VHH binders against b5yem2. Designs and how they scored, part 11

Target 1, 146 residues: b5yem2
Amino acid sequence: MFVGEYYHSLDEKGRLIIPNDFRQLLGETFYLTRGFERCLNIYTITDWNNFSQIISSFSPTDNLMRKLCRFWFSGSIQVTTDKLGRILIPSFLIEYAELSKEVVIIGAGKHIEIWAKEKWEEFNKEENILENMNEINSKVAELWKK
Below, E stands for the ipSAE of ESMFold2; O stands for the ipSAE of OpenDDE; V2 stands for 0.75 times the mean of E and O plus 0.25 times the DockQ between their complexes.

## First folded at step 4 (VHH)

Design p8 (framework vhh_brivekimig_d4)
Fold by ESMFold2-Fast, scan of step 4:
Structure p8 (fold): chain B 146 residues (1-146), chain A 126 residues (1-126)
Amino acid sequence: as target 1 above (146 residues)
Amino acid sequence: EVQLVESGGGVVQPGGSLRLSCAASGFTFSDYAMSWVRQAPGKGPEWVSSISGSGGSTLYADSVKGRFTISRDNSKNTLYLQMNSLRPEDTALYYCAKDSPLELLREYFLQGYDYSSQGTLVTVSS
């Protein structure tokens, strides 16, 4: 699992250092994709392939699944780290996630997320998970009753 | 405790057929979607097929579509995989998994899935 929160800088050419702890688990080659919160996601090759197979197995007449397929596949690239542990993020993904010089790289369990620092702070300011603990406890109790 | 016991694997010639079974216990079987996942020698795990809790919906990986059929018998707490027109590339250890990608697709970005059982070995050789 990926865990933790790391603060880094995107350089003028779109290069970003991936935290060493994450590189230990990812290896040198992995997938960079659009995230659903206007962030970028990183997946291992194995996880990206499994998710892609599931998404592509739905009927081509399913309007919602066609939209998800376009979002996922057109928004994915395979990247390889250089000798300094950096990846090159293409401009269309930088624009999608509104990335600036300051970025936050977050371990989110099965995947990694890359956020513009301002957007990450804005997201967390709007959603205080601790204020939802009673609802979360209710959902956990519901799952444990099964 | 959730227990999944796979069976039905074996050695077959290319073009042959096998029917895999997964006996489930420790949970309300009909409430959960189920999946088959395989791991070929020297490769990572590969999702094969999923079925909804009621059996009303099924999904297949492109590599097996039209050749494999997933099914379940909720009265027996058993999941099946009918494998036809087997190819050498189908050689793998096959695992049964609770909480299929049908339930986890919405949660894939959070969790993915794990399988933890002995599996059943399928060898397709000429």
Scores: ipSAE 0.011, ipTM 0.408, lowest interface PAE 9.5, mean pLDDT 82

Design p9 (framework vhh_brivekimig_d4; at its last look DockQ between E and O 0.39; V2 from the best seeds 0.00; counts 0 for: pae E 9.3 > 2, unsure alone 63.6 < 65)
Fold by ESMFold2, look of step 5:
Parts: structure tokens; C-alpha cells; sequence
Structure p9 (fold): chain B 146 residues (1-146), chain A 126 residues (1-126)
């Protein structure tokens, strides 16, 4: 399980240190992907492979499933940390997540998320998960029904 | 309370077959999609197959497509996995899960699957 918040900076070349606690769980090589919000996600190779197999098993005749496949696979890249524990984030992912100098790296259970600090602060304010707790409980119950 | 009980695992030689069963209770079985998930030693959980509540739609991981068949009997509240042409890489602890393909997608972003059972062990070795 990935937990916690870590505040770091992108360097001028687009490199970002991955917290040591996360690297101990990830290993040196893992996947960097688009997130479903304007953020980036990091998965272990095992979890990325599992998720990818589920996504690629969807019917190609469903327009939404084709869009999900394109979004997922075209936005994924395998990365390896350097000697200093940094990854190079490609420009198309920096642009997708609108990353700036200040980033926050969070543990989100089975994956890691990378956010622009200002976007993370607005997301937490705008989302206000406590206001939505009853809706979240209802959605979880419905997902397990279907 | 939800209960899922797997059975049918065992030791089999490469190329052999096994049929796994999952007996479900504590919920309206036909209302829910069901899945098989496996975990090999030293690896994280791997999705294997899913089937809709009605049984009309099935999905398979690429690694098992053409060799495994998921099915269900809603009158007996039982989920099945027929495994043919078994390979050593199929060796794992297999468990069933109460979910749909959409729930599997959502679970990667929130938490592990709700496994209320110990699974059934499949070993493929000469």
C-alpha cells in the first residue's frame, strides 16, 4: 500500500525524485501513466499489466471502451529511476497534468499520484470528500451489486 | 453476510484440466457480476476472468483466453472456472470475487478486492 503526501520539485529538465518509501515498494522500473483527473499515476509493473489486460479485454465495438484503451495505452510509459532516485517525466505528461515547479506525490492505495501542487490544493477544496460521503457509500454498494 | 467458498484446486501435470467452483451465499447472486482472480507466489493479484450477472457476457485475460471458460449456475448460486491446457505459469491461489468489469477498473484506484475466502490452490507441475 502507498500512503502519505510528499512535496517535491521538478527540476529544469523535467526530473522528479520519487520518495524512497515508494521506491522500496515499486522497485527501480515501473509505469507512469495519465491519471483520470489532471494528474499522473504510477503503477508497479504487475499492477499495470493486470489493469492493462482488463482494459484490452473490452469489446472494440464499444466507442467508450475504445476511447479508454487509447487514453490508457497512449498515455503510459515505462520509466526507470536514475542513481539519485529520479524519473524523467516526458513533456506530453507534464502538459497533461499541467505540472509546474512544485509537485505533490501522494499514495493512493494501490498506486501513486503526481499532482501540480496548486491543482492538488484546488482538488481537495473543490472535491470536499466529507460532503460526499453518503454518495460514496451508495456508489460502492451499487458497484458491488453489478 | 457475504460468503464465497472456492473448491476444485489440486496438483495437475502440464496440459491437464481442472474445474474450480465458488459457492456464494449472503447476497442475490444473479444481481452481481463475478470474477476469478489468482495470485502466484511472490506476485500481486492477477485478474483472470469475469462474467455478467446473467451469464450473457464474459471477459478473459489474454494469458488464459481460449484455455479457460468462466460460467455460472444462478439456480445453485455457483460460479465455475473450467481450466484446460494448464501450464506451469497457471500455478496460483485462485479466488472468486463479487464484482463486475467496471468494479475491477474502479478497484485499481481505491482498494483491494473484497476477498472473504482463502481461495483454492492450483499447482501445475510434472
Amino acid sequence: as target 1 above (146 residues)
Amino acid sequence: EVQLVESGGGVVQPGGSLRLSCAASGFTFSDYAMSWVRQAPGKGPEWVSSISGSGGSTLYADSVKGRFTISRDNSKNTLYLQMNSLRPEDTALYYCAKDSPIELLAEYFRQGYDYSSQGTLVTVSS
Scores: ipSAE 0.011, ipTM 0.273, lowest interface PAE 9.3, mean pLDDT 79
Fold by OpenDDE, look of step 5:
Structure p9 (fold): chain B 146 residues (1-146), chain A 126 residues (1-126)
Amino acid sequence: as target 1 above (146 residues)
Amino acid sequence: EVQLVESGGGVVQPGGSLRLSCAASGFTFSDYAMSWVRQAPGKGPEWVSSISGSGGSTLYADSVKGRFTISRDNSKNTLYLQMNSLRPEDTALYYCAKDSPIELLAEYFRQGYDYSSQGTLVTVSS
């Protein structure tokens, strides 16, 4: 499980160091994706594939499901750590998560999240966390229940 | 209280078939998507299939697509999984879950599957 909170800096080239503890669990190559919040998520290859099977299996005739599919796959990249344990975050993901210099990397159990420091500090309130975690899932779940 | 009781597991040879059932109670069955998940020995849980509340939509993992069929009878509060062309790699404890695929994904991000139910064991061996 990914646990903990780490503060790091995104360099001018868009590189971010991944904590050693996380790298040990992730391996050298893993997936970086848009989060359902305005953050980035990191998944192992296995987990990303598993999640992707579910998402890709949604009805292609459902407009919301297509949007989710596009969101997930277009926002996913496979990344590899360099010799210093850094990944290169593409500009569109930097923009999505509004990452600047100060970044927070957190373990979220089965995945890792990368946040802009200011966003994380604002988000990292119990009420905000509970509300945001369920918002997208609830909407999709309601559609699926039909 | 939500209760899910799986049945229908057993030992079969490769190429064989089984039909699993899940009896649900404690909630309005037709209002919820249902899923099958499995856990093989020494492995983590794996999503198998899901069906919408009405039964109008079904999803399958690639590993079981074309071989397994999920269905439900809302009048009986029962979920089914028809498993054909079984393979040794299908050997696992099978659970039914009161969750949509997205809800299951959410569970992945948290603590994992809730094993409140006993599951039903499927063993595929020659």
Scores: ipSAE 0.017, ipTM 0.335, lowest interface PAE 6.1, mean pLDDT 85
Fold by ESMFold2-Fast, scan of step 4:
Formats: C-alpha cells, structure tokens, sequence
Structure p9 (fold): chain B 146 residues (1-146), chain A 126 residues (1-126)
C-alpha cells in the first residue's frame, strides 16, 4: 500500500521527485494518468493494465464508457524515473491538474495522487470525512451482512 | 458470510480445454454480478471476465475473448468459466469474485481485489 503525504516542488522543466518509499513499491517505470478530481494519479504497470482491461471491455456503443475510455487512455503516459528519482510530467497533465511549483504527493492505497498544494488544501476543507461517519458506519455494516 | 469455492483447475496441453466452477453461498447469488480474476506466478492479478446477475450481459478481457465463455446457474448458485484453446500464458491461479466490473473498479482503487478463497490452479504446459 502507498501511504502518507509528501511536499515537493515541480521544477521549471516539469520534473518532480517521487518519494523513495513510493519508488521502492513502484520500481523505475509506471503509469501517470489524469485523476478523477483534477489531480494526477500514479499506478503500477500491473494495476494500470487491469483497470484498462475492465474499461475497454465495455461496448463501443456505450456512450458513458466511451467517454471514460477517452479520458483514461488519452490521459495516461508511461514514465521512467531518472537516477535522481525524478519523472518528467508533460504540459497537458500539468495543465489538467493545475500544477504549480508547490505540489503534494499522497499515498492513496493502490495508487498515488499528485495535487497542486492549494487544490489539496481546498479539497480537504470541502471534504470533511468526519462529518460522514454515520454514512461510513452504515457502509461498513453492509459489508458485515454479506 | 460470503463464501466462494473455486474448482476445476488442472494440467492441460496447449490447445486443450478446462471448465472452472465457483460455488457461492452466504448471499442472494442472482442479485450480484460475478467475475473471474487470475494471477500468474510472479505477476499481479488480472481481470478475465464478468457476468451480470441475470446472465444477460457478459464482458471479457481482450486476451481471452473468443476463447473463454463465462456462464452461471442461479438455481445452483454456481459460476462457470469454460476455457478453450488454452495457451501457456493462461497458466495462473483463478479466483471468482462477487460484484460487477464497475464495483470491482471502485474497490480496486480503494482496496484492490479481495480474494478470501484459495482459487483453482490452471497449468498449461506441453
């Protein structure tokens, strides 16, 4: 599992250091994608392939799944870290996630997320998980009924 | 408690066939989509196929499309995978999983695939 928050800087050429703890689990080569909340996601090759197979298995006439396919595949690139543990983020992904110099890299279990620091702080103010504890308890209880 | 028990694996030559079964209990089987997932030695899990609760809709990974057929018998609470034209690349431990591909996607991003069963081993070798 990927865990924790790391605060780093995106340089003027679009290069970003991936935390060493994350690189130990990822290896040198992995996928960088658009995230679903205007962030970027990082997946292992295995996880990216599995998600891609499921998404691409739906009917080509399914309008919603076609939109998801375009979003996912056009928004994914394979990246390799350099000797200093950095990746190069292309401009179209920088623009998508509105990345500036200050970024936050977070472990989200099966994937890693890269956020503009100001966007991450904004998101956390809007999404107070503690206010949803009753709903969370209901979902956990549903799992125990199965 | 949800219980899934896979069977039907074995050793076959390339081009051979096998039929896998998954006996389900602890939930209303016909209300849930079911999936097959496999894990080859030294590799991560790979989604193979899914079937809707009624059996009216099926989905397949590109690597198995045209060779594998997923089916279910709701009267027996059993899921099946008919595997034809087997290749060495199909060698893996096969697991059945509860829920639709969309629900698997949601869980995959949060928790990954959850296999509480031992699976059934398929070995394709000459």
Amino acid sequence: as target 1 above (146 residues)
Amino acid sequence: EVQLVESGGGVVQPGGSLRLSCAASGFTFSDYAMSWVRQAPGKGPEWVSSISGSGGSTLYADSVKGRFTISRDNSKNTLYLQMNSLRPEDTALYYCAKDSPIELLAEYFRQGYDYSSQGTLVTVSS
Scores: ipSAE 0.022, ipTM 0.501, lowest interface PAE 6.5, mean pLDDT 85
ESMFold2 (binder alone), look of step 5: mean pLDDT 78; pTM 0.793

Design q1 (framework vhh_7pa5_2)
Fold by ESMFold2-Fast, scan of step 4:
Structure q1 (fold): chain B 146 residues (1-146), chain A 125 residues (1-125)
Amino acid sequence: as target 1 above (146 residues)
Amino acid sequence: QVQLVESGGGMVQPGGSLRLSCAASGFTFSDYWMSWVRRAPGKGPEWVSTISGSGDSTYYADSVKGRFTISRDNAKNTLYLQMNSLKPEDTALYYCAKEGYYDSSGYYPDAFDIWGQGTQVTVSS
């Protein structure tokens, strides 16, 4: 599991160091994708393939699922870290996530997210999770059933 | 012509300090990440520290964290390495290195494209 927050700088060419703790779990080659909240997601090859197989299994006549497939597959690239631990983020993903010089790289369990610092601060308000505690408690309780 | 010229090496006793400099020419210095790499006799090259083009991000090998500080002066096209609390195992030839090439897909075939001639650091009593 990926955990924690790391504060880094995106350089003018779109290069970003991936935290060493994440690289140890992730390896050198992985997928960089559009996130669902105007951030970027990083997945292991295994997890990217697993999700890709699921979403591609829907009917080709399902308009909504075709839109999701276009979003996911056109918005995914396979990246390899260089010997300095950096990846290059292409312009179309920088524009999608509105990345600036200051970025936050967070561990979100099975995946990693890259956010513009301003967007992360705006999104990650304490009251957001607290507003949903009753529903969260119900979902967690369901998993404890024997 | 891309050139990197290191200086500032010398002989110090354990616990001493040295400041290395690298004068860069022939490229837009501020566009490139720069690194210090060292080589001790009989050993392969060991990465020491890296700094982003703007100077906003710095990274260190575990063996030097808390003792060494990398910095740069983009107006002077100069890279620095401040070395404190030096140990005998820090004895090596220290190289200034410029980042290598990468393609549009994010693949980076080489981390270091250009190396200087190095400056010798010897830590002994």
Scores: ipSAE 0.012, ipTM 0.381, lowest interface PAE 8.4, mean pLDDT 84

Design q10 (framework vhh_7pa5_2; at its last look DockQ between E and O 0.33; V2 from the best seeds 0.00; counts 0 for: pae E 10.9 > 2)
Fold by OpenDDE, look of step 5:
Structure q10 (fold): chain B 146 residues (1-146), chain A 122 residues (1-122)
Amino acid sequence: as target 1 above (146 residues)
Amino acid sequence: QVQLVESGGGMVQPGGSLRLSCAASGFTFSDYWMSWVRRAPGKGPEWVSTISGSGDITYYADSVKGRFTISRDNAKNTLYLQMNSLKPEDTALYYCAKEGYEGSYPDAFDIWGQGTQVTVSS
């Protein structure tokens, strides 16, 4: 599982260092994708494939799932770390997540998220998990019973 | 002509310190990220440290973290590597490397110095 919060910087070329702890779990090659929020996600090849299979299993007549398919696959790239442990983030993903110099890399369990620092801070303020704790606990309890 | 020239290498005992310098010329030094890379005998190159153009951002290999400090003086067009608590495994030829600005290079670095030898031995 990916855990923790790391503050790093995107360089002028769009390169970002992946934390060593994450690299050990990811391997040298993995997937970078659009997040469902205005962030980027990192998945292992295995997890990306698994999720992709789920998405692709839906009926092509489902308009929502077609949108999801387009969003997911068009926004996914396979990346490899260089000798310094950096990945090159393409411009369209930089633009999507509005990444600038300061970024935050977080472990979200099964995946990693890359946020613009300001956006991450704003997100944490506006969507404080504590505000929804009772609802979250109810959902967790429901899952636990299954 | 773009050039990098390393200096400051030598032989020291374990636990000793050295300060490497890299003199840059032929390009706007402050516009580029700079790195130190080392190569030990019989081993492949190992990245050591990187610093941003302004010097505000630094990265270190785990093997040298806490012991080495990268810095730069843009007014002097010079890159530095302060190496403390040196170990025998730090023995290597140390290279100064300029990162490429344009994405046309397959490698992260487009210019290398000749290297300076660091030997840590009792």
Scores: ipSAE 0.014, ipTM 0.254, lowest interface PAE 8.1, mean pLDDT 89
Fold by ESMFold2-Fast, scan of step 4:
Structure q10 (fold): chain B 146 residues (1-146), chain A 122 residues (1-122)
Amino acid sequence: as target 1 above (146 residues)
Amino acid sequence: QVQLVESGGGMVQPGGSLRLSCAASGFTFSDYWMSWVRRAPGKGPEWVSTISGSGDITYYADSVKGRFTISRDNAKNTLYLQMNSLKPEDTALYYCAKEGYEGSYPDAFDIWGQGTQVTVSS
């Protein structure tokens, strides 16, 4: 599991150092994708393939699933770290996530998220997970007793 | 076409200081990340420090953090390594290295200079 919050810098050519703790779990090669909250996500090859197989199993006539497939597959690239632990983020993903020099890299369990610092701060001011604790407790209790 | 020339090495006592320089030519210096890499006798290459093209991002190996400072002068096409509190373990041939690209993938140590020798002994 990926955990923690790291503050890093994106250079003007789109190069970003991935934290060493994350690289130990990711290995050399992994997937960089569009996130669902205007961030970027990093998945292991295994997890990217698992989700890709699931969404590809839906009918080609399912309009909503076609939209998700376009979003997911056109927004994914395979990246490999160099000897400094850097990846190169292409301009279309930088534009999607509105990345600037200051970047926050977040461990989110099975995946990693990359946010522009200002977007991360904005998101956290608007979010309040404590408002959902009753629903969360119910979901956890259901899984625990099964 | 690309050339990197290191200088500033020498013999120094433990606790001493040295400043290494790397004169770069044949490319737009400010567009590339630059690194210092060293090779100690009987060992493989060890990364020491790296600096972004603009100079505002720097990283250091744990073994040198707090003792060495990497910097660059883009107007002079020169990379520097200020080495303080030198230890016998810092004895090595020090190389200036330029990043490159293979297609869309960065290579941190694409091009190397010839090196400058640093010897720390009592």
Scores: ipSAE 0.137, ipTM 0.566, lowest interface PAE 5.4, mean pLDDT 87
Fold by ESMFold2, look of step 5:
Formats: sequence, C-alpha cells, structure tokens
Structure q10 (fold): chain B 146 residues (1-146), chain A 122 residues (1-122)
Amino acid sequence: as target 1 above (146 residues)
Amino acid sequence: QVQLVESGGGMVQPGGSLRLSCAASGFTFSDYWMSWVRRAPGKGPEWVSTISGSGDITYYADSVKGRFTISRDNAKNTLYLQMNSLKPEDTALYYCAKEGYEGSYPDAFDIWGQGTQVTVSS
C-alpha cells in the first residue's frame, strides 16, 4: 500500500522524482494517468491492467462508458524511471493537472496521486476535509450495517 | 562540445575538509542535473551526490549524508562539492558528471573529465 505525502519539484523539462518508498513498490516501469480530480494517478502495471480490463469490458453502446474509455486510455502513458528515479511527465498531463514547480505526491492506497501543491493545499483545507469525511462516514456506516 | 574540469582535490587527514570544483563548458549548464561520482582504487564508480539544474533539489548517497554538500553557481557554470569530516573510505578519484540523454529521455550521466584525486590518510 502507498501511504504518506512527499513534496518534490517538477523541473523545467517536466521531470519529477518519485519517492524511493513508492519506487520500491512500483518497480521501474508503471502507468501515469489522468486522475478523476485535477491530479495525476500512478498505478503499477498489474493494477493498471486490472482497472483497464474492467473499463474496457463496458458496453460500446453506452455513451458514458465510451467517454470513460476515451478519458482513461487516451490519458494513460507507460513511464520508466531514470537512474535518479525521475519520470518525464508529458505536457498534456502537466496541463490537465495544472502542475507547476511545486508538487505533492501522495499515497492513496493502491495508487499514487500527483497534485499541484497549491491545489492539494486547497483540497485539504480543514473545511473541505470535514465535508468530505462527513459524506464518507455516512456511506461507511451504511455498508457496515450489512 | 561538453567539457568538465574537476579541481580542488588533495591529501587531507581524517576529519579534514575539501571543496571540489567542476568547471563546465560546451552546454547550457543550468539546463542539466549534475552529479559527483567517485572511483576508489580497484573499484567501480560510486554515485555520491546529485543536484538539479536550478540547484533547488539535492540528493546524497547514504555514505556521505550530513558530511557532503553539493551546490552549483549557474552564473559561473561551476559545480561544487563541499566535503567535511572526511574518512579514509572517501579516498577516490572524483568526477563531475552531466546528465545524459538517449533519445527523448534522460538515461545516464556522462563523465568527460580526468577527475580530481582526494586522498584521506594519516
């Protein structure tokens, strides 16, 4: 499981170091994708393949599922770390996540997320955290009553 | 063409300090990450430290953390390594290395100079 927050900088060429603790679990090659918020996601090859198989199993006659497939597959790239543990983030993903110089790399369980530092701090303002957690706690309480 | 000229090595006693310099030319110095690598007699190359193009990101091998400080002066096209609390195990030929590219991705660091010898001995 990926856990914690790491603060790193995106260099002028779009390179970002991946924390060593995360690299030990990822290996050298993994997938970089659009996140469902304005962030990027990193998956192991295995987990990306598993999620991709689920997404690709949706009916091609469902308009929303076709949009999801395009979003997912066109926004995914396989990346390999260099000797310093850096990946090159292509421009279209930098633009999607609105990444700037300072980034935050977080563990989100089975995947990793890359955020612009400013957006991560806004997302994590105390008020937003409490709003999100109230919604989540209500859902968990329903599931645990089963 | 790329040129890297190391200097500042010498003989010091254990616990001493040295500051290595690497003069760079033939490329846009601030665009590239730079590293120090060292080679002890009879051993393969060992990575020591790396610094980003702007100088705001640094990394160190565990063996030198807290003792060595990498820095750069992009106006003078010069890379530095401040080495404090030197140990006999630090004895080596020290090279600066420019990040290299193969194709469109960074792949390796290039060594272009002769290195500068650091000897730590009583």
Scores: ipSAE 0.000, ipTM 0.328, lowest interface PAE 10.9, mean pLDDT 84
ESMFold2 (binder alone), look of step 5: mean pLDDT 82; pTM 0.824

Design q11 (framework vhh_7uia_1)
Fold by ESMFold2-Fast, scan of step 4:
Structure q11 (fold): chain B 146 residues (1-146), chain A 125 residues (1-125)
Amino acid sequence: as target 1 above (146 residues)
Amino acid sequence: QLQLVETGGGLVKPGGSLRLSCVVSGFTFSDYWMAWVRQAPGKELEWVSSISGSGDTTYYEDSVKGRFTISTDNAKNTLYLQMSSLKPEDTAVYYCAKEGYYDSSGYYPDAFDIWGQGTQVTVSS
């Protein structure tokens, strides 16, 4: 599982170092994708393949699933770290996530997220997870009973 | 102690081709990302292309994509840039570069360590 919050700099060419703790779990090669909250996501090859197989299993006539497939597959690239742990983020993903010099890299369990620092701070102010604790407790309890 | 020697530049007409070479010494070539960077007269440095130490991953600036190919020969410690369909806008001094550094004291955001004198590419009719 990926855990923690790391502050790093995106350089002028789109280079970003991936935290060493995350690289130990990712290996050298992994997938960089559009996130669902205007951030970027990183997945292991295994997890990217698992999700890709699931969404590709829906009927090609399903309009909503075609939209998800286009978003997912056109928005995914395979990246390789150099010996110093850096990846190059292409401009279309930088623009999608509105990345600037200051970024936050967070472990979100099965995936990693990359956020512009300003966007991460805005999101945390709006999250209000405590308002959902009753619903969360119900979902967790149902999983625990199985 | 690092040395990068660029060669292969010259005068070429629009639509022509050139192959640039960069011979690397003083470090293990396959351990680092390598890049080509150019500077046109009166303009700032522009990144052109990068290649991973294994040679498996490449990236290109949008204006050169489909026209330029970056490659390495690790046995010869040599980085190449094959340029085709050259345009007047490609006129520049081309440098090969080893990218910047990260260590336990922090990340150094300088994109490139640029070495040598570069090689001049002139595209004119």
Scores: ipSAE 0.000, ipTM 0.118, lowest interface PAE 14.8, mean pLDDT 80

Design q12 (framework vhh_7uia_1)
Fold by ESMFold2-Fast, scan of step 4:
Structure q12 (fold): chain B 146 residues (1-146), chain A 125 residues (1-125)
Amino acid sequence: as target 1 above (146 residues)
Amino acid sequence: QLQLVETGGGLVKPGGSLRLSCVVSGFTFSDYYMAWVRQAPGKELEWVSSISGYGDTTYYEDSVKGRFTISTDNAKNTLYLQMSSLKPEDTAVYYCAKEGYYDSSGYYPDAFDIWGQGTQVTVSS
């Protein structure tokens, strides 16, 4: 599981250091994808393949699932860290996530998210998860049923 | 047997327009993202633009947004780059490529599975 928040800088060439704790779980090669909230996601090869199998299993006539497949597969790239632990983020993903020099890298359980610092701060200001606790508790309880 | 052939380059004055074409053979065009990359004299390869196989998703390098338009004609297996408001800084050899993976050594030379031969664009008065 990936956990924690790390603050780093994206350099002028689009290179970003991946936290050492995350690299221990990822290895040197992994997938970088579009996130669903104008961020980027990082998945292990195994988890990217597992999710890809799931979304590819839907009917080819399902318009919504075709749209998801295009979003997911066209927005996924395999990246390898260099000797300094950096990856190169291509311009199309930098644009998608509106990345600037200041970046936040967060562990979100099975995946890692990369956010522009300003976007991450704005997102957290808009949310009040404590007001959703009753509904969250109900959903969590369902996961322990057959 | 896989082949990409670029055409449409030439000499143009600042503010002018050109349309580059890339004819693709040997693979199903709609299965892949296609890209335009360029190399200016004395500089490294630079990614310019990408388009999804369905043509419904496009991406642009910041310096070309609003000036360049990438498009496809799947019936003709042809990728286009419509360039307007050309600047001297756009002078480069332009290559089309099938987009592959990106790595920390560079996303444009090693990240593409198939490269064309290139077409020269020169912007000068």
Scores: ipSAE 0.000, ipTM 0.104, lowest interface PAE 16.6, mean pLDDT 79

Design q13 (framework vhh_brivekimig_d4)
Fold by ESMFold2-Fast, scan of step 4:
Structure q13 (fold): chain B 146 residues (1-146), chain A 125 residues (1-125)
Amino acid sequence: as target 1 above (146 residues)
Amino acid sequence: EVQLVESGGGVVQPGGSLRLSCAASGFTFSDYWMSWVRQAPGKGPEWVSSISGSGDTTLYADSVKGRFTISRDNSKNTLYLQMNSLRPEDTALYYCAKEGYYDSSGYYPDAFDISSQGTLVTVSS
């Protein structure tokens, strides 16, 4: 499971160091994708394949699922870390997530998220998860008793 | 030979609960996403829920989110669907499905491998 927050800098050429703890779980090669909240996501090859299979299994005539497939597949690249543990983020993904020099790398359980620092801070101010604690407690209790 | 055997269906009143099971054999269960798909009388199939091979990722159709819970026990090669707060519109034949496969042309899977029988769930007063 990926956990924690790491603060790093994106260099002038778009290179970003991936935390050592995350690299041990990812290996050297993994997928970098568009996230759904204007961030970037990192998945292991296995998890990227699993999600890719599910969205591609929907009817090819489903307009919404075709739109999701275009978003997901055109926005995904396989990346390999260099000897210093860095990946190169292409300009179209930097533009999508509005990345600047200051970056936050977040462990989100099954995946990793890469956020522009100012966007991560603003997102957390607006998304008050405590407003949803009653619903969350119900969901957690249901799964916990299984 | 992939085999999927569903069970647990029945007749319940609105607001009731049921737990469906799917016993899988003939493949390495933990390597594959598993799904539940339902088909109501006179309607096409509707995807209900999916779970990753490890069990760490779950997906739900909007119509069942918050009411249904998908889970798996990889040591027993068994997939589950816990259905709570059942509604008449949940009446359907429920199928267990294994994720599709990749062919030599790329990463796109063809289709889910679905069992032919399913288990019937009827919600009526």
Scores: ipSAE 0.000, ipTM 0.081, lowest interface PAE 19.8, mean pLDDT 81

Design q14 (framework vhh_7pa5_2)
Fold by ESMFold2-Fast, scan of step 4:
Structure q14 (fold): chain B 146 residues (1-146), chain A 125 residues (1-125)
Amino acid sequence: as target 1 above (146 residues)
Amino acid sequence: QVQLVESGGGMVQPGGSLRLSCAASGFTFSDYDMSWVRRAPGKGPEWVSTIYGSGDTTSYADSVKGRFTISRDNAKNTLYLQMNSLKPEDTALYYCAKEGYYDSSGYYPDAFDIWGQGTQVTVSS
């Protein structure tokens, strides 16, 4: 699993170094996608394929699932790190996530997230998970069953 | 014939400073981004810093941010790395690297080549 927060700079050409700890788990080639909160997500090839197979299995007449498929597939690219551990983020993904020079790279368990620093700070200010602990404990207890 | 020749390495005590240089020849230096990459014994290469061909945009690894400064002199075809507040974990062979090409899918694994012999930096008490 991916863990931790890393603070990096997106250069003027759209290149970003991927933290060495994450690269050890990702290898050289992986998927970069739109996130669901105006961030970017990184998935291993295996995890991207698994999710893609699931969303592709829905009826072609399901309007909501067609919208999800367009969002996911048109917003995904396969990237390869260069010899220096960097990826090139295309302009359409930079625009989507509103990335600027300062970015935060987050380990979120099965995936990695890339946020504009300002957006990450705003998101954390608005989300107080401690207010949700009773509900979270209930959900975890159902799965853990100890 | 592309050549990169690193120099300026040596032995220093923790907290010391060193200035590395890379003399480039065989290509139009100002047209290419330049990087410093280091390799510690038994470890893979770690990117340290990049400077754009114009010299006005720089990027640093978190491990060296605030301590190292990359710069270039396009008139002299020379790349520099000023290293301050050196730590034992900075001990490595330091290489000068030239930017390769990329496409819209991202960088190819071989986009950047390390062509220099490297210069050894040893930080010990």
Scores: ipSAE 0.000, ipTM 0.228, lowest interface PAE 10.6, mean pLDDT 82

